# VHH binders against Phenylalanine--tRNA ligase, chloroplastic/mitochondrial, part 11

Target 1, 376 residues: Phenylalanine--tRNA ligase, chloroplastic/mitochondrial, of Arabidopsis thaliana (Mouse-ear cress) (q94k73)
Amino acid sequence: AVDIGGVAIARNDVVREDDPTNNVPDSIFSKLGMQLHRRDKHPIGILKNAIYDYFDSNYSNKFEKFEDLSPIVTTKQNFDDVLVPADHVSRSLNDTYYVDSQTVLRCHTSAHQAELLRKGHSRFLVTGDVYRRDSIDSTHYPVFHQMEGFCVFSPEDWNGSGKDSTLYAAEDLKKCLEGLARHLFGSVEMRWVDTYFPFTNPSFELEIYFKEDWLEVLGCGVTEQVILKQSGLENNVAWAFGLGLERLAMVLFDIPDIRFFWSSDERFTSQFGKGELGVKFKPYSKYPPCYKDISFWISDLFTENNFCEVVRGIAGDLVEEVKLIDQFTNKKKGLTSHCYRIVFRSMERSLTDEEVNDLQSKVRDEVQKKLNVELR

## First folded at step 1 (VHH)

Design f04 (framework vhh_lunsekimig_d3)
Fold by ESMFold2-Fast, scan of step 1:
Structure f04 (fold): chain B 376 residues (1-376), chain A 120 residues (1-120)
Amino acid sequence: as target 1 above (376 residues)
Amino acid sequence: EVQLVESGGGVVQPGGSLRLSCAASGFTFSDYALYWYRQAAGIERELIASIYSGGDTNYVDSVKGRFTISRDNSENTMYLQMNSLRAEDTGLYYCAKGPYYDFWSGEDYWGQGTLVTVSS
């Protein structure tokens, strides 16, 4: 059993073989309750603490912190309350881990916005593990950590500012988050990019020019009025932001692969023992990759995410990358073939040919069985 | 190798129409959200249209009712149908691929752009 938010959760509460909607594997269950963001000597925890320091110092400890809320939420919390459309891809079993038809592992910390607002919280930060079925490469992992901020304003806050409520909230938001970016990255060039999120309007991304490239730091916006009205705040306006902690930590600490965050190897963990942002990861021995290609005719059940789930289920953290290297359509037969390259590489040791061949054999067998594809 | 290739740009008169294409390779096209961005002279790059794998679309206010984004998953191609073109629509148009849908995350890959010039 795992203790999550004061509740004991057993395997059978999450990995439900008796429920046709359930798509949570044991490998994902094993990640629940690990609380990397609450570890002061882990890169994720170090970064979380640095962001909290910014808000505590610049906003007089006015933001409440929620970092142990359950990642097991209702579909209403995860989708409906944040205005995700009914046909949106994120609602698919191909993208989201479902415990049952009404219960998911949260895809984002925004899943807690409506509940916290109904409880009377008006300024808060939510930090925690989030889950999605995803591709396999150096920056994608099915479990990562997100931080979300939320700030509600009353008419007294913007009356007398000479601005309407939306403009007031948007400008306050941008000023707050520019300060955060300077706190984390120093004096860097910044730009605001217009974007879309279902739960904010207007919506923005903050990008910084860092190491010769534009890096997205966070997404944010002025909260959709419908969300506020549903929470009893029809006369208020609010802003929200969210950021992925792994993305920022990889840049700040020079960590080259997202799998490192889940490493217990002392060659990695010992580098962060002081709990400080100023550390740059020093690589230890680099082990050789092993490439294995697989080609098959796709089926209606096939998606890249479902294929990556098969690969992850078999190889765990021994798979570094899965990439589509060729696609062919036979127009006469209406059949499409995909060829994927699977890159096997451990961060801790060299893999043997026998070990990799065994893993690849299991992948070939499982992909046919679970995705109804025909190997070429 | 992920690649996005835009085409269809050109010179058109105000009130005219133009159809842009974005041909994609190196990823499972049907699984990803796709975007059109525009960069006009003296203006920062802006998101003008989005299409998600489920078919939902979004548009910036200045193009609503005039532009239509669509996708053909069988041909790995995304389109932007531009009608009632205005001088202000002049710019370099970029195709972009998002990650698997993620709240608060941006675009993974960009094309090289295609130039649209609206002139009298």
Scores: ipSAE 0.072, ipTM 0.436, lowest interface PAE 3.9, mean pLDDT 87

Design f05 (framework vhh_lunsekimig_d3)
Fold by ESMFold2-Fast, scan of step 1:
Structure f05 (fold): chain B 376 residues (1-376), chain A 121 residues (1-121)
Amino acid sequence: as target 1 above (376 residues)
Amino acid sequence: EVQLVESGGGVVQPGGSLRLSCAASGFTFSRYALYWYRQAAGIERELIASISSGGSTNYVDSVKGRFTISRDNSENTMYLQMNSLRAEDTGLYYCATDTYGSGSYEEFDYWGQGTLVTVSS
């Protein structure tokens, strides 16, 4: 059982082996309720607090904070209410963790927008854990944290400004988020980039010039009117933004691998004891990688995310990277072969050849059984 | 490695046509939405067309009725058919994909180096 926002969630409420849609493994269930964003001495919690301080100081404490909403949401909340198309890849079992056909582990904090608007909230920040079936490398992990902001305007706010409602909201949004970026990164060069998100129009990304490169900080835009109409706000306009906390924390604290956020090792955790921005992670002992290649003919059940799920299920945080290194199509047989390199490396100790060989043997067996691939 | 490689750009006169291609490798192409972005000198990158894994398409208003996005999952290639080209269509054209799934405030993980389209008399 895990406590989420005062509600006890049992394993069998989430890991339903008797439901054909369920694809939540025990390893993902073990991450529910960990609340890294609510820990004042954890990098994710430190960053969340710094962002909250910005909004409290610059917006007279007008933004409500929601940081303990359940990550178990309906497909309506996660997809339909934020205008994700019916055929969108994110709805796939290959990309999203389904509890059942109507219930998912949220893949974004935007899943709560419509609910909060219906409850009469007009300015809010939502922070929490989000879940995606994902690749394996230094910046990708199936559980990470997002923050989303939302701000509604009435005609009285833009009447007399000489601007239409969309332009008013967009300019207010950009001013707000430029201030946030300055708060987190100091005096840095910034630029706005036009982009696409299904639930905003226009849509933007904010980039900063940091360590001699342009780095994306967040995505945002003016909320699609259909979303506001669904909440009885057809005469209003709104802006929204979202950001990944791990991405920003890795840059701000100089953390090289996303797996560190889940480390209980004192050599890591002790570095953040003051609960402040400005700490730069200091690497401890270096451990050697072990490389193992696997080649197989893919099947209709195969996706890279499904393969990574098998690898993560067996090796946990002992796998650092999974990379496609070769792809070959036998035109006569109509078969395609993939070759992946699996990099095993612990953040805490040296791995033995024996234990890596055992893990690789289990991966070879499991991938054949679950994904119906034929090893080469 | 995930790679996207654009081709098909060139110089064309107003009213002409070009077909851009984006060859993809290193991921399960059929599973992901794909995008065409355009960047003119001194102008921010603009999303001009998108195609979902299921084949649903969207276009920015300035290219609707003139441009057609399509995909060939057997060849791991996405196309942009550009008709009735205008001087304003000049720019670098980038293809992109989002391996985390679009529908959230996520970065586009991968795009190509771009292909230059110049519309001049």
Scores: ipSAE 0.022, ipTM 0.358, lowest interface PAE 6.0, mean pLDDT 85

Design f06 (framework vhh_lunsekimig_d3)
Fold by ESMFold2-Fast, scan of step 1:
Structure f06 (fold): chain B 376 residues (1-376), chain A 120 residues (1-120)
Amino acid sequence: as target 1 above (376 residues)
Amino acid sequence: EVQLVESGGGVVQPGGSLRLSCAASGRIFSSYALYWYRQAAGIERELIASITSGGSTNYVDSVKGRFTISRDNSENTMYLQMNSLRAEDTGLYYCAADIVGATEYEYDYWGQGTLVTVSS
């Protein structure tokens, strides 16, 4: 059992072999309760603490922090309450980990907005682990961490400002998040990019110019009124933001691969012992990669996410990257062939040809069985 | 179920032009922010162009002035007009749509990709 918020969650509550909807493997269950964001000497926890310090110092400790809410949520919380359309791909078993037809591992921390608002919370930060069936490369992992901020305003807050409520909230939001970006990155050029999110209107992305490139820091906006109305806040306005902690931590600490966050190797963990933002990761000995190609005719069951799930299930963190290297379509026959390169590399040791060949053999077998593809 | 389908890729000589299309099936195309990503051999997938629901555009520096992103909401299609193509533009081009906040360049809808080869 794992303890999350004082609740014991057993394997059979999450990895439900008796439920046809369940697609949670033991490898994902093993990540529940690890709480990297709550470890003061882990890069994710260090970054979370630095952001909390910004809000505590600049907003007089007015933001409540929720960092131990259950990642096991209803489909209503994860999708309906945040206005995800019924036909959206994120509702698919190809993209989301389902415990059962009504219960998922949360894809985002926004899954808790409606609950917290109904309980009377008006200014909060939610931080936690989120789960998505995803590609395999240096920046993608099926478990990562998000922080979400939310701030509700009453008429008393914008009355006398000379602004309508939406403009008031948008300007407050931009000022708050520009300050956060300066707190984390120093004096950097920033820009606001107009965008669309279903739960905010207007919607914005904050980008910074860092190391000669524009980097997205966060998405944000003024909360859609239907979300506030469903929580009894029809006379209020609010802003919300969300950010991915791994993305920012990789940039801030100069960490080259997302798998490092899950490393127990002392050569990695010892570098963060002071619990401070000023650390730049020092690479240790690099081990050689082993490249294995696999080619097959795809089926109706095939998606890259389902293929990556098979690879991850067999190789774990020994797979560094899965990359599509060739594609061929026979339009007359309606058949498409994909060729993927699987890059095997451990961060901790050299891999033998024997163990890589064994992993590749298992991948070839499982892809045929689970995704109904024909090897080429 | 919403699906993005890319088309228009192919082989072109340096200095040539191609127009990529991304057709969406499903409900609310006009409300989505839409993106073109490129994955070239030996480099990570990169965002090259974006267009908001309101029509505001953004481009990576290497394609500014050469590529133009546009959308036709009545046909549920997004386009990438690529001019003055260079060998380094070779890669697999993906379209993506953003509906639930993508703070780490992750998107809710992805196409399968279309291959562009710039070679003499």
Scores: ipSAE 0.000, ipTM 0.204, lowest interface PAE 14.8, mean pLDDT 84

Design f07 (framework vhh_lunsekimig_d3)
Fold by ESMFold2-Fast, scan of step 1:
Structure f07 (fold): chain B 376 residues (1-376), chain A 120 residues (1-120)
Amino acid sequence: as target 1 above (376 residues)
Amino acid sequence: EVQLVESGGGVVQPGGSLRLSCAASGFTFSNYALYWYRQAAGIERELIASIYSGGETNYVDSVKGRFTISRDNSENTMYLQMNSLRAEDTGLYYCARHKYSSSWLGPDYWGQGTLVTVSS
């Protein structure tokens, strides 16, 4: 059992073999309650604290902090309340961890917006672990951490401004988040990119020019009125933002692989003992990669996310990357072949040929069984 | 690996028509919602049309009734049929795929853009 916000969650509450919708493996259950964002000497916790310091210093401690809300939410909270379309790919079992047909592991902290508004909160930050079935590479992991910000305005806030409510909220939002980016990254070139998010209109991404590339820092926008109306706030306007902590922490601390955040190796953890921004990760021993290719004819059950789930379920953090290296379609037979390269590499030790061959053999067996593919 | 490539842009007279195509590769096309964005000189990039995996479509009011978005899952291609074109429709047209990024739901891949010029 794990304690999440004072509620005990047992394995069988989450890993449900009796439910046909359930796709939560034990490896994902093992991540629940770890709360890396609440550890003051972990990079994720350090970054969360630095962002909280910005809001406390520049907004007179007016933002409430929620960092222990349950990641086990209803599909209504995770999708419907934030206006995710019914056929959106994120609702698929290929992309989201389902406990049952009405319950998921949250794929974003936006899942709590409507809940907190209904409880009377109007200015808040939500931080926590989020879960997605996803690709395997140096920047993708099935559990990572997000921070959500939300701020409600009343007519007295904008009536004297000479601006309509939406423009007032959008300009306040941009000023707030430009300040946050300067707080974290210093003097950097910034740009705003118009975009689309289901729960905001207008919607924006903030990008910074950092190490010779444009880096997306966060998504944000003015909250859709339907969301506010559902909470009795039809005469108000609000802004919201969301950001991924791992993405920013990897850049700020110069951490090369997302798997490091889950490392208990003292060579990693000891580097963050002061609990401060400005630490740059110093690499220790680099171990050789082991490359294994697998080719198969895909099936209707096959998705890259489901394949990566099989690979990660077998190899855990011993897999560094899964990459599609070739594909072709036999038009006469209507069959499509994919070839993937699996890169096995530990951050802590050298892998033996025997160990890698055993892992690859298990991947070959399980991919045929679970995804109904035919090996080539 | 994921690529989106636009085509079909060009110069057209006011009231004319153009059909844009977005050819996709490197992912299972039928599983994704796809989007058309427009960026005109002096204005920010805006979402103009979307088509979801189940076939539902949405349009911004300024193009509703004039533009039609469609998809061909067998050819991994999305289209934008543009009718009754106006000078204000001039701009770069981008196709995009949306999925969760490290922040929020939003575009994770963009095409290079195709230029549409509506002039007399």
Scores: ipSAE 0.092, ipTM 0.455, lowest interface PAE 3.6, mean pLDDT 87

Design f08 (framework vhh_lunsekimig_d3)
Fold by ESMFold2-Fast, scan of step 1:
Structure f08 (fold): chain B 376 residues (1-376), chain A 123 residues (1-123)
Amino acid sequence: as target 1 above (376 residues)
Amino acid sequence: EVQLVESGGGVVQPGGSLRLSCAASGFTFSSYDLYWYRQAAGIERELIASITRGGSTNYVDSVKGRFTISRDNSENTMYLQMNSLRAEDTGLYYCAVEGDYYDSSGYLPFDYWGQGTLVTVSS
């Protein structure tokens, strides 16, 4: 059992073999309760603490912090309450881990937004682990960490400003997040990019000029009024932002692969022992990659996310990348073949040919069984 | 600013062909999965075709073998080649981008739609 948000969660509460909707493997269950964001000497915890320090120092401790809310949420919390359309791809079993038809592992920290608003919270930061079925490469991992900020204003806040409520909220949001970016990255050039998110209008992304390129840091916007109305705040306006901690930590600490965040290797962990920003990850020995190609005729059950789930389930952190390298359509038969390259590489040791061949054999067997594909 | 602009719709006789285009701007086009939806008047939108960032395609059964989705990342454009058109293919066709923003903010997947382009299959 793991303790999550004060509740003991057993394997059978999450890995539900008796439920046809359940798609949570043991490898994902093993990540629940790890609390990387709450470890003061882990890069994710260090970054979370630095962001909290910004809000405490610059906003007079006005923001409440929620960092131990359960990642097991209802589909209402995860989708409906944040205006995700009924046909949105994120609702798919191909993209989200379902415990049952009404319960998911949260894809985002915004899943707690409506509940916190109904409980009377008006300024808060939510930080925690989030879960997505996704590709395998240096920046994608099925478990990562997000922080969301939310701030509600009343008419008294903007009536003296000479601005309408939306403009007031948008300008406050931009000033707040420019300050955060300066706190984390120093004196960098910044720009705002107009964009779209389902639950904000207007919507923005903050980009910084870092290492000779424009890097997206966070998404944000002025909250859609229907969300506020559903929480009893129809006369208010609010802003929200979300950011991925791994993405920022990789940039800030020069960490080249997202798998490092889950490493217990002392060559990695010892570099962060002071619990401070400003540490730049120093690479240690690189071990050789082993490339294995797999080709098959795809089926209606096949998606790249489902294929990556098979690969992750078998190889864990021994797989570095899965990439589509060729696609062929047999027009006469109406069948499409995909060829993927699987890159096996450990961050901690050399892999033997025997070990890699065993992993590849298991992948070949499991992909046929789970995705009904025919190997070529 | 995220923008999707459909073009290529029109009136065509049964058995005819049309190619729809969706020109995209304001996001890193190559990083997102892309979708074509169809809506008949007064009926809910139906997903008809998708293409992943890796180039994998999927189709609803009613259009398999007749429609082909493709993408050109250098031109930030997605296409839907429609062959052997039938009366039931009549409707508004929308391109959509639905994605994770994982590589930027980790924020909720965004959902952006074009304005739609009308396809009418009639004699």
Scores: ipSAE 0.014, ipTM 0.290, lowest interface PAE 7.5, mean pLDDT 86

